# Designs tried in a protein design chat: VH-VL binders against Riboflavin kinase. Part 4

Target 1, 134 residues: Riboflavin kinase, of Devosia riboflavina (a0a087m355)
Amino acid sequence: MGIRLSGCVIHGDKRGRKLGFPTANLSIAPGVELPPDGVYSCIVWLPGQTTHHGATASVGNNPTFDDVKERRVEIYIHDFDGTLYGHELNICLLTRLRDMRRFSGLDDLTGQTERDVAQSRAMLAHHALTGLLP

## First folded at step 10 (VH-VL)

Design kh05 (from kg06 with heavy chain G104D)
Fold by OpenDDE, look of step 10:
Structure kh05 (fold): chain C 134 residues (1-134), chain A 119 residues (1-119), chain B 112 residues (1-112)
Amino acid sequence: as target 1 above (134 residues)
Amino acid sequence: QVQLVQSGAEVKKPGASVKVSCKASGYTFTDYYMNWMRQAPGQGLEWMGWINPDSGGTTYADKFQGRVTFTLDTSISTAYMELSRLRSDDTAVYYCAREGDYEDYFDYWGQGTLVTVSS
Amino acid sequence: DVVMTQSPLSLPVTLGQPASISCRSSQSLLHRYGKTYLHWYLQKPGQSPQLLIYLGSNRASGVPDRFSGSGSGTDFTLKISRVEAEDVGVYYCMQALQWPYTFGQGTKLEIK
């Protein structure tokens, strides 16, 4: 079924941008239960839209960049190049793809990100075919 | 004009800690990663790690893990590097440097802070 | 860690003559998207390092066109077409593809 989350887009690391995977960090309200740390296939509803977009989300701390001690939700919206700072986003985390990990460098990070996105797209396609998408 | 101004020279005993400051000006402090390097006398450059002033995220070189801490005071556009459990081989000039456009090159450097560790 | 090896370590040059510095990395610095994460710095006597070349061949702002960077994969070269007095200092290459970032030993350029 998936886990629904809502949060305001805030600033985060910008390393994804130069790799072609710009991400949005969501400020999740205190007390909201998050799923286990990891990378997820997810869908997102952009402001004012009823149709969802595919996305790849990370939950937890970034072991490589150690952004904050607090768990974070960061999403890469597939095939979207807009800015969403200050906007409230609704997302649904679907399939957990992998654990969080450290990277050895930019190429390692890029490669894994590509694999994550590809796998996320595949999972989304599967959910669409099986009617599991909301 | 972009400037990075570091705190003054320090003299410390072995086992002590040192905290070096780096005040940035001339640009939006939170828009650029801040890196730290050091240079022992007459030696080359050594990368210590970075901090993201926007998120507070840090990455440390393994050599300094558990001994170095990067912090921020964004209200005054200042980054800090604290090195603990100092040893004589920590004697060096410490530099802060701005990472340009997230391409992992350092386009602006502080003037350096000499930290001398001696008994 | 990626090992950066510079040569020569000492480079005496006559004013007006060209200079060339080699930098070799133990691993390729070519990112899969085509960027080469090799940068060059100059540290003049008594000063902080300053950026000369970034991403292999791009001159930093304010850097004279007599400086040029070239190379690919694991072999890189910094060239100065005609050395001036202000070019004296220690030149460093740095790789930024792998963490930790690592520097070459430095090449000390002096005027004969």
Scores: ipSAE 0.505, ipTM 0.853, lowest interface PAE 0.9, mean pLDDT 93
Fold by ESMFold2, look of step 11:
Structure kh05 (fold): chain C 134 residues (1-134), chain A 119 residues (1-119), chain B 112 residues (1-112)
Amino acid sequence: as target 1 above (134 residues)
Amino acid sequence: QVQLVQSGAEVKKPGASVKVSCKASGYTFTDYYMNWMRQAPGQGLEWMGWINPDSGGTTYADKFQGRVTFTLDTSISTAYMELSRLRSDDTAVYYCAREGDYEDYFDYWGQGTLVTVSS
Amino acid sequence: DVVMTQSPLSLPVTLGQPASISCRSSQSLLHRYGKTYLHWYLQKPGQSPQLLIYLGSNRASGVPDRFSGSGSGTDFTLKISRVEAEDVGVYYCMQALQWPYTFGQGTKLEIK
């Protein structure tokens, strides 16, 4: 079920934390095939846990950075307020909610994020996800 | 002490490109967006876009889309702005500025780089 | 784009007297979570701009308390309670709620 990924948390999004959507930024190994860019409903296993949390993820490629192509997944873990910097997360991307889009500003970004999270929560509430392991 | 030090003045002909550097010191380079502005002689300020040094993600003002590219060299804490297909109305002082990560204001600015485009 | 309109564009003042600069935006600068994304900068002669006021009313580090910012929605004011010689320069308001970020035309403050 879904697309399984793992990655190391390389930086927390402190702007997102102020806006009520703290995100973990995951660095995905270069050889790993990512799904199409977009926003996904997903679940995540925190370090050392076998139970999961609901989440909302954004998948996108990073532009060239010192001639190194970095691949990133930004994930908002629902109802979670902690730090995971430097830890590896296991995630499962479930439903692709929308394509990536440009935003007109902070208010547009915030409003879309609210809608994405609401849609992610609704999708997760409608699926039986018990028994999934990292 | 936070400092942004830009490369020196440039004189270019129409149709050429220019690449301006902005060296950062006194803070963790990857924690703050880098913005670029320009100011034509005797005129006001114009925002060109930003780059997120942590992710490499960029946003360009539509006016410059397709002509401007922001890049980084994180190993030396340096941001670059390259503007191509120069024309005479690109003559301006170009500034880099650090964006306050949590409040979207420009708290430290480079000294500016004069780019003159003339035949 | 959000249009930022400053008035006056030229502001001659006598040392020690108050000064007031108006800035209007074509759209509200209030974010849905309550912050106002309006900032003020001062560009002294021959220098780069420097941050003066952020989020409508907060003074940047090192800015004297004779500077204050106020306003709401689309109308904003920068005040200097007693102008000093070091205050000479061009003052810009900037909005950062919408992309692209946009600046007012500038207000040149000069000592009479």
Scores: ipSAE 0.482, ipTM 0.811, lowest interface PAE 2.2, mean pLDDT 87

## First folded at step 12 (VH-VL)

Design kj01 (from kg06 with heavy chain N52Y)
Fold by ESMFold2, look of step 13:
Formats: structure tokens, C-alpha cells, sequence
Structure kj01 (fold): chain C 134 residues (1-134), chain A 119 residues (1-119), chain B 112 residues (1-112)
């Protein structure tokens, strides 16, 4: 169920960490077809683990940039604040929560992120995750 | 010690382009947003946008969208601002500045580059 | 865009006396997590701007303690407890809560 992706964690916009939503930015291989741009509820498997964490992902253009350097997915892993730079993550994008949009500033970005995370947590608490392995 | 050194003054005609460099030293170049501002003679400061050297991502103030491009050469810790289709009202001192701690304050500034646009 | 309004725009001051500069924003600069995204700069004659105060009230490194920032919401004040000759220049407030970042018009402090 959902769309499976993998990628190497690269550093991206670290402003999310300052705002309390540390993100992992994934470098997705060229030629991999991404789902429609948007914000998704998702799950991730940390390196070496077969159990998953809930997460909130954005696919497409970063909300604070006009351009992107390479294809990527930004992921806030719920209840996790560790260092994964250089490691490969496996993820599954589940429910599309909203379209991407530009923000008017830090407060707007923070408020929308809070709502996205709350919605993602709610969807994951309800959603069936049968058979999901890395 | 943190230092931002900009390229020298330029004189341009309307319709031309200018590229201002900003060479950084004394810190990890890729860890900090680089912002660009300008100041017309005798006037206040105007923010033009930023580039994040870690990702190469850029954001431009709407006023400059389509005319300004920020680029990098990370091998020499240098940021560039190119402004095209110059007008006489683009005459200004252009500054690069490092953004501290992702909090939108500019703790170190370049010395400024005067760009004069006259026909 | 957030409009930043400074007053006065011209501030003649006697050496050794206090000075006060007001900055008002067209909307609150208080982030929902409690930080105030208001910064102050000084541009001395012939120089680039330099950071004085960040996040409302924090003095930047090397800034003398005679400089202080205060205020919240939409009203902010920069105070100099005893003006020295080296304090001459143009003072700018800047907001960084909303994009684009915007500056006040500047307050020119001069010794009278």
C-alpha cells in the first residue's frame, strides 16, 4: 500500500530543525517516478530496522525555495531527532494530505507544518499497515 | 575570523548584466544562508533574497524574480549575484551577508559593491 | 509585505546623553513558539551595516552593553544609555518573521 521510495539522506534546509521539525532530505535516484507533488503521511524504516516510524513528507519543490538542486523528498520523522546523514532510508508514502504551497513567512510555515504533522499522525493511527517491511 | 569580501565597483549601461562575487572565509560556507541586499545612494536597505549553499536552493524577492540569479562556487567558498536587464534605478551598493543561526539576522556583511547604471 | 516604520528619522543627540529609537511593524513579529524576529543594525558613515541586536533584545558579539533592545508584538525600541561619538550613523530595524525580509527607513543619529 502506498508508494515505496528509497534514497540517501543529504543535508537540506536546516531551518526546519530550528523550528522544531528536523527533516531528513532524500536524494532520489534519477528516473524514479515520484507521486504527485504534495504533502503526505508516510512511514519510514530507520537503517537496520524492520519496524517503522510515522512521518510527514513533502514531495516536490521545497516550501522555502523557488528551485531545487536535485530530486528530493523532505521527511519529518515523528518522535525522532537523530543523525542519518549519508545513510539510506526506505519510506512508504501513504495518504496525500494537501498540495504544496508557498508560505508568507516563518510563522505561516510553522503553523502549516503543525497541522500537517497532526493530520499525518491521525491518518497513521487509523491506517492499516499490514505487510509493510523495508 | 569570519570575512566576506566582494568584487569591485562596476559601471554598466541599461540593458546589461552585472555579476557580483562574495568570497567567504573563516567559517563553514555550506552551513549558513547567504543573503543579498542593496542600498540605493542615500536610501535604505532592501532584501533581494537568499541562497543556501548546502542545497543550492534559492529564494528571490518577487520584485527581482526573473532578473536576479544567485549561484555558488563552493570550491572557493564564493557566492555570486547576477542582475540582468539593468535599469538606472538599479544603481546601488549591493551587499552579501551571512544569516546567523537560521534566525534571519545578518551577523557578517561584505564591504559592498557599487553598481552604477547610466546611459 | 510587512511595513517597518522608524521614528524619529533624524536624531540629533548630545554626547553622553541617552537616545531612543522607535520601530513599529504593520503586523506582529512574535513567532508562535515565542521568538521575536526583530533585529537592529547600525551603519556607520562609509561602512557596511553591522548587527547590534537580534531577536528583539540579544546584543550581538562585541556590541557594548549601553545598547539595549526591547518591545514585543509590533512596537520596539532601541536604547543607547550614553551616546558616544562612535555611535554616529544610521540605525535600521529589520523584521525576519515574514518574507520578504523588510527594513525600516533608518534613523540617522548625529551629534549636536
Amino acid sequence: as target 1 above (134 residues)
Amino acid sequence: QVQLVQSGAEVKKPGASVKVSCKASGYTFTDYYMNWMRQAPGQGLEWMGWIYPDSGGTTYADKFQGRVTFTLDTSISTAYMELSRLRSDDTAVYYCAREGDYEGYFDYWGQGTLVTVSS
Amino acid sequence: DVVMTQSPLSLPVTLGQPASISCRSSQSLLHRYGKTYLHWYLQKPGQSPQLLIYLGSNRASGVPDRFSGSGSGTDFTLKISRVEAEDVGVYYCMQALQWPYTFGQGTKLEIK
Scores: ipSAE 0.579, ipTM 0.843, lowest interface PAE 1.5, mean pLDDT 88
Fold by OpenDDE, look of step 13:
Structure kj01 (fold): chain C 134 residues (1-134), chain A 119 residues (1-119), chain B 112 residues (1-112)
Amino acid sequence: as target 1 above (134 residues)
Amino acid sequence: QVQLVQSGAEVKKPGASVKVSCKASGYTFTDYYMNWMRQAPGQGLEWMGWIYPDSGGTTYADKFQGRVTFTLDTSISTAYMELSRLRSDDTAVYYCAREGDYEGYFDYWGQGTLVTVSS
Amino acid sequence: DVVMTQSPLSLPVTLGQPASISCRSSQSLLHRYGKTYLHWYLQKPGQSPQLLIYLGSNRASGVPDRFSGSGSGTDFTLKISRVEAEDVGVYYCMQALQWPYTFGQGTKLEIK
């Protein structure tokens, strides 16, 4: 069924945007239990919409771009290029794809991100066929 | 109009810490990565890491991991670099530099801060 | 780490003559999306480094067209068509594809 989370969109590191994968960081309320660190296939509901969008989400610290101890939820919404800063988003984490990892550079980051998105799309398609989507 | 102004020269003993400031002006401080480099006397340039002022996210070169700390005071558009457990080979001019458009090039540099570590 | 190797390390040049500096990387600096993450800097005597060329061949703002960057993959070249007195200093190449960012040793350009 997935793990439902809600949070306000805050600023991220913006390097993903330069690589074609603009991400949004979600400010999750204190006390909300997060799933294990990793990359997930995800669906997201945009403000005022009842239909969901596919997304790729990461949970945890970013060992490449951030040394902050606080765990974060970061999402890349597929086929969407709008700005959502300050908006509240509801998401549902579905399938865990991989562990968090440190990248050696931009090409490594880009390549893995492409794989993650492809796998996320595949998982979302599978969930749609099996009726597992909310 | 973009300017990065660093704090003055420092003289430190081995084992001490040094904190260098870099005040930015002429642009939106939170929109650009701030990088730190150093240059030992008569030597080349060495990258130390970056901080993203909008999020506070940092990345340190492995060589300095655990010994360097980047911090911010966004209210005054200032970035700080603190290096601890100083050694004589830490003697260098330290630079802050703005990273242009997230492409890994540094389009504006501070004037540099000489840190001398000697007994 | 990516090793950047410059040549020559010392470059004496006569005023008005052209100059060429080579920079070689231990691995390709070409990103899969087509950008080349190789940048050039000049550090004039007693000054901070300044950006000359970014992403292989783009001149930074205010940089004279006497300067040009070229190359691909692992081999890059900075050229000065006509050296002027103000061009004296140390030139550095830098890669930004891999972390950590790494610089060449520097090439000291002097006037004969």
Scores: ipSAE 0.637, ipTM 0.882, lowest interface PAE 0.6, mean pLDDT 93
Fold by ESMFold2, fold request of step 15:
Structure kj01 (fold): chain C 134 residues (1-134), chain A 119 residues (1-119), chain B 112 residues (1-112)
Amino acid sequence: as target 1 above (134 residues)
Amino acid sequence: QVQLVQSGAEVKKPGASVKVSCKASGYTFTDYYMNWMRQAPGQGLEWMGWIYPDSGGTTYADKFQGRVTFTLDTSISTAYMELSRLRSDDTAVYYCAREGDYEGYFDYWGQGTLVTVSS
Amino acid sequence: DVVMTQSPLSLPVTLGQPASISCRSSQSLLHRYGKTYLHWYLQKPGQSPQLLIYLGSNRASGVPDRFSGSGSGTDFTLKISRVEAEDVGVYYCMQALQWPYTFGQGTKLEIK
């Protein structure tokens, strides 16, 4: 029931890293439609690996300056703090946890992110994901 | 050497729009939020919102929602603030300022742009 | 919105004497990860504001040691240990924990 995506890690908003949730921003291949906006539990395969990591993703379809919709997928890989810039990631979006929302401030954003990650970890603990390939 | 240079003073009639530019130099334009403030004559500072040049994402203070628009031209490292349906109480000096380290402090400010709205 | 209240609004000071400016917020400015999102600026006559103190107590680059920030929760103080002529201007506190960012009303410091 998962939604498979792949993309190259590009630069993005560095605020997540400052807040303790370092994220990878993915550029999705042309012609690939993004799934509905939201926050998802997901799994990720790092470059050259067949074992997966748990992750929390946000998906948003935001317009750009040049009238082309920007494909944005932002991934926090659980328990990982490496550098993946320029590398391809394969992901599988599993459970949509919530809609995107506006925040009242930095503390609200931080608290929601903590809850999202906790819920993602809980959902992943209940899935039979052994042996799943990239 | 970080520098923010704003466009010159404007005189406008009520109901018009104004667009103020802020040209950045001396740093990576896309790494820092750009914030806009205003200061009415003899009054304090008021935050209007921000734009993040990397994504174009904006946040506007509720007071200005629907009247203010922030835009960019990243090819020339320039941010713009447009305020529409001007009224006399929009008379103010408008500032752009760079936000340091995503921590909400403004470490570099433009010189300010006086916008006068009078009938 | 978080209301920031400065005291005093007008501060005449004898050259060489200390000065103290109070700033109170309507809500705590302590983020759950331990940082305090209160900043101080000085606007000298005819100039743009300049950053003095960020995150409660850190001096911005080039700011003299005579400036210090302190406080916690909702009560904050900017101190100048020995006022100099160049310190004349309007001092603003600002909170950046909640959106919108909000400023105090300003404290005008003048040499008597």
Scores: ipSAE 0.580, ipTM 0.833, lowest interface PAE 1.4, mean pLDDT 88
Fold by OpenDDE, fold request of step 15:
Structure kj01 (fold): chain C 134 residues (1-134), chain A 119 residues (1-119), chain B 112 residues (1-112)
Amino acid sequence: as target 1 above (134 residues)
Amino acid sequence: QVQLVQSGAEVKKPGASVKVSCKASGYTFTDYYMNWMRQAPGQGLEWMGWIYPDSGGTTYADKFQGRVTFTLDTSISTAYMELSRLRSDDTAVYYCAREGDYEGYFDYWGQGTLVTVSS
Amino acid sequence: DVVMTQSPLSLPVTLGQPASISCRSSQSLLHRYGKTYLHWYLQKPGQSPQLLIYLGSNRASGVPDRFSGSGSGTDFTLKISRVEAEDVGVYYCMQALQWPYTFGQGTKLEIK
């Protein structure tokens, strides 16, 4: 269950600093099939660790902050504030939470991000209880 | 000390394009958003958009969407603003400005670049 | 877009006297985490704008104590306790909570 992806952590727009949700961008290899655009609950394995962490991931273009045509994978790792640039991360996208959307400002974006993270945490908890997590 | 130095004044015909440069020094170029504003003669300030040099991510005001392009040359800490399909009401002083601490305020400004569009 | 309204638009002041500029926003500029995204700039004659106050009430580096910013929600005020000759110019308020960023019309401060 879930869609497994791997990629090297690259520099992003650091929009999380504006919101309080620092994110990491993953460089996904060309030709790798990505799921539909949207926000997902996911798990991530940090370098050198066997235990996974919960995360919230976005797939696609950011309609608000990004004018780049290329689809991107961006993740917010729950309860983690370290730097991971240059490291290869393995992730597993689980439940799709919503479509990508545009935001009117910082407060609108912050509110939706909080809801996304809360829903992601809830989905992860559900998967853990049902034995659906790897 | 932080400095933003812009390119010189431009005179263009309607329908042409103009490209203004903004060279940054005195700080880590990739750590701060660069914003662009303009000011028509005798008028107020107008925000055009931003670019983040570390990733190249851009956001444009709707008014300029499809007509403005922000680019970078990180090797020389320089940001560029190109405005195409110029018209007379594009005549203005154009400013680059550094956004301080990701908080939406501009703590350092370029000296401005006058762009005159006339037939 | 958020509309920023300044008053007055013209402000003649006698040297040594206090000055006050009002800025009103069409919607609240208070972020849910407690920051107010209202900033003030001064553009002196023939110069680029310069930051005076950020996030409502914080003086930028090098800004004299005679400048102060106050207010909350949709109503903000920039005060100069004792106007000096070097304070001549156009003052702008700006909101950065909503996109696009928007400026007030500007207030031109002149010496009587």
Scores: ipSAE 0.693, ipTM 0.897, lowest interface PAE 0.7, mean pLDDT 94
Fold by ESMFold2, look of step 12:
Structure kj01 (fold): chain C 134 residues (1-134), chain A 119 residues (1-119), chain B 112 residues (1-112)
Amino acid sequence: as target 1 above (134 residues)
Amino acid sequence: QVQLVQSGAEVKKPGASVKVSCKASGYTFTDYYMNWMRQAPGQGLEWMGWIYPDSGGTTYADKFQGRVTFTLDTSISTAYMELSRLRSDDTAVYYCAREGDYEGYFDYWGQGTLVTVSS
Amino acid sequence: DVVMTQSPLSLPVTLGQPASISCRSSQSLLHRYGKTYLHWYLQKPGQSPQLLIYLGSNRASGVPDRFSGSGSGTDFTLKISRVEAEDVGVYYCMQALQWPYTFGQGTKLEIK
């Protein structure tokens, strides 16, 4: 089920925290194949835990910048407000919700993020993923 | 106390490039977007884009795409703006400004750098 | 791009009298979470711009309470209850909801 991935949490864009979507940015080892760019529903295991959290992840470039960057994985962990800098996370990307796109401004970005999170929650509730392990 | 100190005035010929520096002090350089504006003589303000020092990510206003580059030296808390293929209508005062609280307002500005482009 | 239109462009005022500057945007500046992304700056003669009002109505640090910002949606007003000599300069509104950020043309306030 899904695409399993792991990486170390690094500092990311603090604007997301201001908007109520604090993200964990994962540093993925070079040479690891990432799935196609897009926004995904996913689950995540915090360090030392075997229970998972629901999450919404983006694979690709940061939508607020014009420059091309190394593809990255940014994860918003649903209903979690902790800091995991320097720790390794294990994730499972489940359903690709949409392509990456450019935004016209802050309201557009916020609205799309809300829709992504709502869709991710709905997909996760449908699948009843109790008992899965990292 | 927050300060943004820019490099001195420059005179350039058309077709040349200019690089303006903006040295920040009195705050954590990587916590705030750095924005660049310009103001042609007798005219209003024009936003050129931003750079986020934490990631190095940049956004440029469409008018300047392909001619402007923002860079950083985080070891000395300094941002740079380079404008290439200069034209006479690039004559302006160029400003750096810090963006407050990720909310798009500029709470501290550099003193401005006059760039004059003339044959 | 969002067009920001100020009026008047030239504003001669008598010391001690009120002043009012209008700013209109070509689209709403209200974010879905309730904040209004409209900011005001003053550029005094020979100086860099300085922040006066942010997010529609919040006074920046050190700005006297004779300055106030109001409005929502597309129509905004900066008011000065009693103009002082130090208020001369060019006033700019700016929107920061949409990218690129855009400024109004400026309103030059002069004492007469």
Scores: ipSAE 0.611, ipTM 0.844, lowest interface PAE 1.1, mean pLDDT 88

